# VH-VL binders against q9umr5, part 213

Target 1, 268 residues: q9umr5
Amino acid sequence: SYKPVIVVHGLFDSSYSFRHLLEYINETHPGTVVTVLDLFDGRESLRPLWEQVQGFREAVVPIMAKAPQGVHLICYSQGGLVCRALLSVMDDHNVDSFISLSSPQMGQYGDTDYLKWLFPTSMRSNLYRICYSPWGQEFSICNYWHDPHHDDLYLNASSFLALINGERDHPNATVWRKNFLRVGHLVLIGGPDDGVITPWQSSFFGFYDANETVLEMEEQLVYLRDSFGLKTLLARGAIVRCPMAGISHTAWHSNRTLYETCIEPWLS
Key: E = the ipSAE of ESMFold2; O = the ipSAE of OpenDDE; V2 = 0.75 times the mean of E and O plus 0.25 times the DockQ between their complexes.

## First folded at step 10 (VH-VL)

Design ka4 (framework fv_nofazinlimab; at its last look DockQ between E and O 0.01; V2 from the best seeds 0.00; counts 0 for: pae E 9.2 > 2, placed apart)
Fold by ESMFold2, look of step 10:
Structure ka4 (fold): chain C 268 residues (1-268), chain A 122 residues (1-122), chain B 112 residues (1-112)
Amino acid sequence: as target 1 above (268 residues)
Amino acid sequence: QVQLVQSGAEVKKPGSSVKVSCKASGGTFSTYAISWVRQAPGQGLEYLGYIIPIFGTANYNEKFKGRVTITADKSTSTAYMELSSLRSEDTAVYYCARVDYDEFGSYGMDVWGQGTMVTVSS
Amino acid sequence: DVVMTQSPLSLPVTLGQPASISCRSSQSLVWSDGNTYLNWFQQRPGQSPRRLIYKVSDRDSGVPDRFSGSGSGTDFTLKISRVEAEDVGVYYCMQGYHWPYTFGQGTKLEIK
């Protein structure tokens, strides 16, 4: 029998968006119990990420308890950050494969249409004034906003991303690292034609330096310090990088070739 | 009560491009998809692609092999479809239609634009 | 691509009489959530298409109850219990399950 699969959606999303992914799983792994968590749908996906983490934690605990052999996570876009936080805060999670589907794992620094809708007079160079404030941190997009030109403000003001990355001191850093390292595999999926995640390499823990040059995961301080376990996981052979060109942000969960290449092998 | 109003008819030469606009009124433009469908004279309907404006990305029918570009401008609530390398068989009425996020797929296209005739001839 | 096949392609009917249009999908359109992703559209002469039926059998707002949809799996039917003059036009089925989404060839309804 196959391990249960838990799906966590992204910004302005719902469980219906994953209908094709569910079809692919049912075809290749008949009998797999797949749960698409129906929380923080649509506009509710703008709520603070720690609120979302708490809600999703409450939903996954009984699923994991009923599956002592382990579960898999498929987490799309913003949902991949929720899932990474879950792996850190849950002392007894039993996740085998964490599949991060085009998620801004090192943050976002790009003008997107939802940013223009939410903050119509702001551009990416100015969003730090909003996002690195108490009221800005009440929006999920600001919880992972990562302005490479205001690193001091990011490190001080980020209530979410700087903490789960271990970029700012906090009393739970050692425990969160230990918890995260219990994951069996970290599967990173994304590509250059995504069109939303900026830089797209954020899905692979790459990100801009102060000159907006993309540094790969292995060049990041969080990797070099092994602050939450990336270096340890890579050395263990537990990190899978599966880039794929030609897929737009809204199509990752509806592309069969992507599923067969990057997702299916990890759904034991 | 969403309404979709398209730009006027176009006459184009083979090898050129055409850009059709679709202006939405009513509802929240960024939270629903805009689809593009065409109909050659006396023929049926053919799906070209769609855009979800809040994400700013589009998905295309592979049949059009990179000739179609679909974009959206949230500030004016307007979607655009551009078809390049025009051929005489691209002569058709081009429609835009609305799809809600939560009804992506079969339960959408409940609101249609009036259509834009594009004629490709030398 | 999922092929949607309509029958008949031309449907002359007498006013006040019933009409029936068949649509067949090359693949099942039923999802495990219980929904079937099949729509019907009407295009009156010189007008844009409009949605009549969604989810196989649900009427859209303002659609008269003389229009009904039925079917499951791969075989679907649109029925008009009593044809009126304003029903003249072309009727299309569409699947929204498998990308790219596809239409049937159309059925032209005409008054004899």
Scores: ipSAE 0.007, ipTM 0.485, lowest interface PAE 9.2, mean pLDDT 87
Fold by OpenDDE, look of step 10:
Structure ka4 (fold): chain C 268 residues (1-268), chain A 122 residues (1-122), chain B 112 residues (1-112)
Amino acid sequence: as target 1 above (268 residues)
Amino acid sequence: QVQLVQSGAEVKKPGSSVKVSCKASGGTFSTYAISWVRQAPGQGLEYLGYIIPIFGTANYNEKFKGRVTITADKSTSTAYMELSSLRSEDTAVYYCARVDYDEFGSYGMDVWGQGTMVTVSS
Amino acid sequence: DVVMTQSPLSLPVTLGQPASISCRSSQSLVWSDGNTYLNWFQQRPGQSPRRLIYKVSDRDSGVPDRFSGSGSGTDFTLKISRVEAEDVGVYYCMQGYHWPYTFGQGTKLEIK
């Protein structure tokens, strides 16, 4: 039998968005138990990510317990960060494949048409003012806001991303790394035509330097220092990068070609 | 100079709802947090919640058990606080306050509205 | 919730004399950025609260230098070097770190 699949949605999203994905999985892997977690939907997705991590943890623990052979995680957009944190805090997870579906794994510094209402050009440059404060960090968006022009503020004020990345020292860094490394495979999916994740390379742990030049994963300090296990995972062949062009952010979970190419191979 | 101007005093019956407005002027509305604080007569200050207008969603004090709704209209630079299922204990002056941030992310001047008296009585 | 405890709650002061208000938090107010998010507010009779001090010791614009804030971690003090008639009112400390943000009970400063 196929391992159960757990799906975690993204910002302002719900389980309904994954109806096509469920169809694909059922067609190609009949009998698979797929659970799309219906937590923190819509506006509730703006709750602090650590709160979400706790909620999702409570939901996945029973599922994992009933699946001794392991489970697969498909985590979309903001959900990818939630899942990474989840795997970091759980010392007994049994995740075989962690599929990060167009997730801002290295953070967001976006200014796109899709998010223009949230991050207009004039606001992007100033969002650090509120995001890197206790008040801002009560919102999920700020938890992974990564301003390359205010790196010190990010490192000191980010209550989520900087911690799960091990960019700021904390007492759980070693344990979280150990826990995260329990994953069988880390499948990173994203693409240049996403239109939301900014830069799109963030889905592959790439990100801006101080000059807004995009550096790849291997150039990131988190990789070089192996702060949460990326270098180790890569070394043992556990990281899969699946870039795909021509897919908008809201279509990653509803594209058959993407599913067959980037998701399906890791559900067996 | 940044100013917050609130709507006028309200007299409400128990069980009804009240919606207070707070209009900001003299600054960039979307990049600040608008807070709501109330003060019962002769009592201290109580934090209700706050909104970052650009996000469109507020953070609430759970003490109010979902009775408070804070919204913001960026086009008019106005924040709103609605309190439902009013009871006598909700009688208070309700304040809006804007927290300013400097270029370093530090707190700047905190500007308060003039307050809105809400009286709940039978 | 973080409890903010002020003392005294009533503070009669002679004009020209100094005043001191204590504020204690039930949890540390030092955030990850190294800042301590403790504020002091003044509320004169019939007026809205006015922030005097932020981050323990930084004065807002227009606040006289006779007001000073100090402290660290969980223990904080607001001092007025020479009390003036216009200083009559209630003073509140507030923590802006742990949600929900909370105020002290307030200290009522009066002239003897």
Scores: ipSAE 0.829, ipTM 0.916, lowest interface PAE 0.7, mean pLDDT 94
ESMFold2 (binder alone), look of step 10: mean pLDDT 91; pTM 0.933

Design ka5 (framework fv_nofazinlimab; at its last look DockQ between E and O 0.71; V2 from the best seeds 0.00; counts 0 for: pae E 2.9 > 2)
Fold by OpenDDE, look of step 10:
Structure ka5 (fold): chain C 268 residues (1-268), chain A 122 residues (1-122), chain B 112 residues (1-112)
Amino acid sequence: as target 1 above (268 residues)
Amino acid sequence: QVQLVQSGAEVKKPGSSVKVSCKASGGTFSYYAISWVRQAPGQGLEYLGYIIPIFGTANYNEKFKGRVTITADKSTSTAYMELSSLRSEDTAVYYCARVDYDEFGSFGMDVWGQGTMVTVSS
Amino acid sequence: DVVMTQSPLSLPVTLGQPASISCRSSQSLVYRDGNTYLNWFQQRPGQSPRRLIYKVSDRDSGVPDRFSGSGSGTDFTLKISRVEAEDVGVYYCMQGTHWPYTFGQGTKLEIK
């Protein structure tokens, strides 16, 4: 039998968005138990990410317990960060494939049409003022806001991304790394036409330097220092990068070609 | 100069709801947080919650167990605080306040509204 | 929740004399960014609160230099070097480091 699949949604999202994905999985892997977690839907997705991690942890623990051979995670957009953190804090998870579906894994510093209402050009440059404060860090968006022009503020004030990345020292860094490394495969999916994740390479742990030049995963300090295990995972062949063009952010979970190319191979 | 102007005094019956408005002028509404604080007669200050308008949702003090709803209209630079299931102990002056910031981050509530007296009585 | 404890709660002062208000937090107010989000507010009779001090010791514009804030970690002090008649009111400390943000009980400053 196929391993169970757990799906975690993104910002302002719900389980309904994944109806096509469920259909694809049922067609190609009949009998697969797919659970789309309906937690922190809609505006509740703005709750602090650590709160979400705790909630999702409570939901996945029973599922994992019933699947001793392991489970697969499909985590979309903001959900990808939640899942990475989840795998970092769980010392007994049994995740075979962690599929990060267009997630801002290295953070967000976006100004796109889709997020224009949140991050207009004039606002992007100033969001650090509120996000890197106690007031802002109570919102999920600020938990992974990564301003390349205010790196010190990011490193010091980020209550989530900087921690799970191991960019800021904390007493759980070693344990979290160990836990995360329990994953069988890390499947990174994203693409240049996403229109939301900014830069789109963030889905592959690429990100801006101080000049807003996009650097690859291998050029990132978190990789070079192996702060949470990326270098180790890559070395053992556990990282899969699946870029795809022509897919908008809201279509990653509903595109058949994307599913067959980037998701399906890892559900067996 | 940034100013916050609140709606007028309210008299309400127990069990009803009240909605207080706070209009901001003289600044960029969207990038600031708007806080709500209340003060019962002769008592101290209590933090209800705050909203960051660009995010469209608020952070609430759990003490109020979901009775408080804070919203914001960016088009009118107005924040709202609604308190439902009113009780006599909800009688207080309700204040809105802006959370300010500089290049180093947010500091606190530098500008306050004039306050709105809400009286809950049978 | 972080408990903010002010002392004294009542502060009668002679005009021209100094005044001091203490504020203690139940846990450190140092945030991850290194800042301490401790504020002092003044509320004159019949008026809205007015911020005097932010980040422990920084004065708001227009606040007289006779007001000063100090402290670190869990212990903070507001001092008035020379109390004036206009200083009558209630003073509150507030922490903005840990949600939910909380105020002290308030200190009522009166003229003897």
Scores: ipSAE 0.788, ipTM 0.903, lowest interface PAE 0.8, mean pLDDT 94
Fold by ESMFold2, look of step 10:
Structure ka5 (fold): chain C 268 residues (1-268), chain A 122 residues (1-122), chain B 112 residues (1-112)
Amino acid sequence: as target 1 above (268 residues)
Amino acid sequence: QVQLVQSGAEVKKPGSSVKVSCKASGGTFSYYAISWVRQAPGQGLEYLGYIIPIFGTANYNEKFKGRVTITADKSTSTAYMELSSLRSEDTAVYYCARVDYDEFGSFGMDVWGQGTMVTVSS
Amino acid sequence: DVVMTQSPLSLPVTLGQPASISCRSSQSLVYRDGNTYLNWFQQRPGQSPRRLIYKVSDRDSGVPDRFSGSGSGTDFTLKISRVEAEDVGVYYCMQGTHWPYTFGQGTKLEIK
């Protein structure tokens, strides 16, 4: 009787990472059909996000078709951006709960633990140079890199985040907003000890101003203009905020307390 | 100031692989994209792919997908291009080139290696 | 893939006279940031290619003022105001807007 659950993984990730989450769902919601999409694994997660959105769209269509009563999405890290774009571009989605599990929804501006293994020296002040170019936009990290000190470059060069946030004008903005607003609930999960998402409040649509002061969702221009539907969703009571301290980025999908508190209630 | 020095010429049999190196000197390595471009004898230029060393990953021309691997070693400031399942039509000079950038739009392949001749013959 | 078409493919020119090379793309080369990533390269006999022009009209450092680039959208031109003996070689346009990045066929400039 439970709606099917579709799981979308993050950067440098694979379907195996969600084995514990699958166990939790099976224990608390027996009979639930759970599909962890096995696309863009490992280094393939660096492919352009629009390419990933198209691939995931093709994978979710048959699952949604078999479940006319609706489905749920659990989307982890970079996967939460893929899912948000998916909800905007699909005029035929039937998603009830969109569960955003520590996703950089307003972007990333930080030397994360993922980037530290790539290089030992802080590079966040320099990444705008390559990211806001055609060469950099061919990589997923650059598709949501959001340098608060180079806002003009971000607004003009971003091929993904500035577009799905409605920060740059485009002909599909009205239809994307309409499609996104068909979601039943937006469940935002994250916390201050994540260690990767920077600022961690990006998981709740917060982000830095030019002085690196975090502005909350309700202080963001995209919220105030309701550019893709956040203000409308909040007014409907459709936004659920579930912050939890003490969880590192790689542990969100393997923490039972987090699951029971923030995820389980939304898997109707 | 930046120089790109490539490994020496190679003669290979069809079906084998070749790995060409490209060492950067006189500048930073991690901040730049390194491109690989080839030129068959008497023909024009063809783009294979590029790597952004800070990300440690490459973007490939689909024409070569599955046969080309581009890597970088930040500790030695060296990029590599490996082409497998070699065919006679892969006979070419292979170039690496640095892609520069700045806030004023100085963007493109501004420094080229000397080229590496790869000959594929039975 | 974006097709880059150069004309002429062979360009004999009298020393001291102007030369002009056209490059046409099968798609607009205007990127979302408003820039047009169209480059021109020179390859002298026996040498590696050398960048002359980037972003349609910007001259690289050390490139003589007699080289100039122009154009927009899909149509671009490289001009040499006064051809010198050292200009002999093959000239390529290249687009950096749409992956995979592609080159024109080349234009061989010769002194007649």
Scores: ipSAE 0.461, ipTM 0.747, lowest interface PAE 2.9, mean pLDDT 89
ESMFold2 (binder alone), look of step 10: mean pLDDT 89; pTM 0.920

Design ka6 (framework fv_nofazinlimab; at its last look DockQ between E and O 0.61; V2 from the best seeds 0.00; counts 0 for: pae E 2.1 > 2)
Fold by ESMFold2, look of step 10:
Structure ka6 (fold): chain C 268 residues (1-268), chain A 122 residues (1-122), chain B 112 residues (1-112)
Amino acid sequence: as target 1 above (268 residues)
Amino acid sequence: QVQLVQSGAEVKKPGSSVKVSCKASGGTFSTYAISWVRQAPGQGLEYLGYIIPIFGTANYNEKFKGRVTITADKSTSTAYMELSSLRSEDTAVYYCARVDYDEFGSFGMDVWGQGTMVTVSS
Amino acid sequence: DVVMTQSPLSLPVTLGQPASISCRSSQSLVWRDGNTYLNWFQQRPGQSPRRLIYKVSDRDSGVPDRFSGSGSGTDFTLKISRVEAEDVGVYYCMQGTHWPYTFGQGTKLEIK
């Protein structure tokens, strides 16, 4: 029988957004128990990410307890960061596949549609003033804002991303790495036509250097130092990279070709 | 140069709601934080919550959660605070105060509105 | 919630003399970026509050240099080097490090 699937939504999102994904799973893997977690919907998705991690943790515990053979996570956009933090903080998770669906895993340095129409392109250059403050860190967007031109502010102010990436030292770093490494597979999905995740290579642990040149995962310091286990996972053959062009940010969970190519093979 | 102008005084019955507006002029409104603070007669200052309009949502003091709603209309550069289920102890002057993005590092509240007296009486 | 305690609550002062107001927080106000988000506000009779000092010691635009702030961690002081008649009012400290942000009780300054 198929392992249960837990779905974690993204920013300004809700469980209804995954209706097509649920249909695809039902058609290809009938009898699979799929749970789309109905927490932090809509504007509540702007709550601090650690609050979201705690709430989702409490929701997944009974699901994992009923499935000693393991579960799969499908985590979309901001939800992929929540899921990666879950894998780090849970000593007892039994996740086989962690499917990261266009998630800003190395952070975000680009305008949302709300920012674009009120401010010219320079808004991303100034958003660090909001985000790297106590006021800004109370909002999830700022928990993963990553300004490559203000690295010292990012490292000092980030309450979330710098910690789960092992970019700032903390007492749980060794335990979090051990917990994360219990995952069976890390499936990275994204593409150049996403339009929201910036750079889109953040979905594959790539990110800008100070000149806004994208360095791929294997060129990142967190990979080279194996800060949270990426190098170890890659050496095990546990990282699957599944890029797909032509898919906008809101369409990742409603594209059948993407599902069949990048998701379905990992829902054992 | 930057100004915040609030709506006029209101008299309300217990159990009703009040909605106070705060119109900003000058600066770039969408990166403002707009804070709401109140002061009961003869008392000190009490923080209700704040909104950062580009995020479209607010952070609320738990004391008022469930009774206060803070919103912003970016097209009119106006923030709103609505307080429901009014009680006599909600009688106060309600202030808005702003921070633009250059002042987030200072915690802001550099510009204050004139205040709006809300009186709750039977 | 972080409790902000001011002393004194009432401060009669002689014109031209210095004044000093203490503010103590129940927790450190140093945020992880190394900054301390402690502000001072003045509320003159019948007026809205006005920011004087931010980040412990930085004077706001247009605030006279006779106002100065100092302190660290949990203990902070606002000083007025020589009090003028226009300084009458209530002074509040406020912390912006820990949500929800909180004010001290206020210190009423008046000329004796």
Scores: ipSAE 0.560, ipTM 0.798, lowest interface PAE 2.1, mean pLDDT 89
Fold by OpenDDE, look of step 10:
Structure ka6 (fold): chain C 268 residues (1-268), chain A 122 residues (1-122), chain B 112 residues (1-112)
Amino acid sequence: as target 1 above (268 residues)
Amino acid sequence: QVQLVQSGAEVKKPGSSVKVSCKASGGTFSTYAISWVRQAPGQGLEYLGYIIPIFGTANYNEKFKGRVTITADKSTSTAYMELSSLRSEDTAVYYCARVDYDEFGSFGMDVWGQGTMVTVSS
Amino acid sequence: DVVMTQSPLSLPVTLGQPASISCRSSQSLVWRDGNTYLNWFQQRPGQSPRRLIYKVSDRDSGVPDRFSGSGSGTDFTLKISRVEAEDVGVYYCMQGTHWPYTFGQGTKLEIK
């Protein structure tokens, strides 16, 4: 039998968005138990990410317990960050494949048409003022806002991303790294035509430097220092990068070609 | 100069709802937080919650157990605070306040509205 | 929730004399960025609160220099040198470090 699949949605999203993905999985892997977690939907997805991590943890623990052979995680957009944190805090998870579906794994510094209502150009440059404060850090968006021009503020104020990345020292860094390394495979999916994740390379742990030049995963300090295990995972062949062009952010979970190419191979 | 102008006094019956508005002028609305604080007669200040308008949702003091709803209209630079299931203990002056920031971040509530008296009585 | 405790709650002062208000928090107000989000507000009779001090010791524009804030961690003080008649009102400390944000009970300053 196929391992159960757990799906975690993204910002302003719900389980309904994954109806096509469910169809694909049922068709190609009949009998697979797929659970799309219906937590923190819509506006509730703006709750602090650690709160979400706790909620999702409570939901996945029973599922994992019933699946001694392991489970697969498909985590979309903001959900990818939630899942990474989840795997970091759980010392007994049994995740075989962690599929990060167009997730801002290295943070967001967005300025796209899709997000203009959230991050207009004039506001992107100023969002650090509120996001890197107690007020802002009560919102999920600010928890992974990564302003490359204010790295010091990011490192000091980020309540979530800087911690799970091991960019800021904390007493659980070693344990979280150990826990995260329990994953069988880390499948990173994203693409240049996403239109939301900015830069799109964030889905592959790439990100801006101080000059807004995009650096690859291997150039990031978190990789070089192996702060949460990326270098180790890569070394043992556990990281899969699956870039795909021509897919908008809201279509990652509904594209058949993407599913067959980037998701399906890891559901066996 | 940034100003916050609130709606007028309200008299409400127990069990009803009240919605107070707070219009901002003279500055950027979307990236600031708008806080709501109330003060019962002769009492201190109590923090209800705040909204970052650009995000479209608020952070609430759970003490109010879901009775408070804070919203914002960016097009009119107006924040709203709705309190439902009103009781006599909700009688208070309700204030909106802007959370300011500089190049080093946000620090607190530097601009306050004039306050809105809400009286709940049978 | 963080409890903010002010003392005294009533402060009668002679004109021209100094005044001091203490504010203690139940836990440290130092945030991870190193800042301490402690504010002092003045509320004159019949008026809205007015911020005097932010980040423990920084004065808002237009606030007379006779107002000063100090402290660290959990202990904070607002001092007024040479109290004037216009200083009559209630003063509140407020922490903005830990949600939910909380105020002290208030200190009522009156002229003897």
Scores: ipSAE 0.867, ipTM 0.932, lowest interface PAE 0.6, mean pLDDT 94
ESMFold2 (binder alone), look of step 10: mean pLDDT 88; pTM 0.910

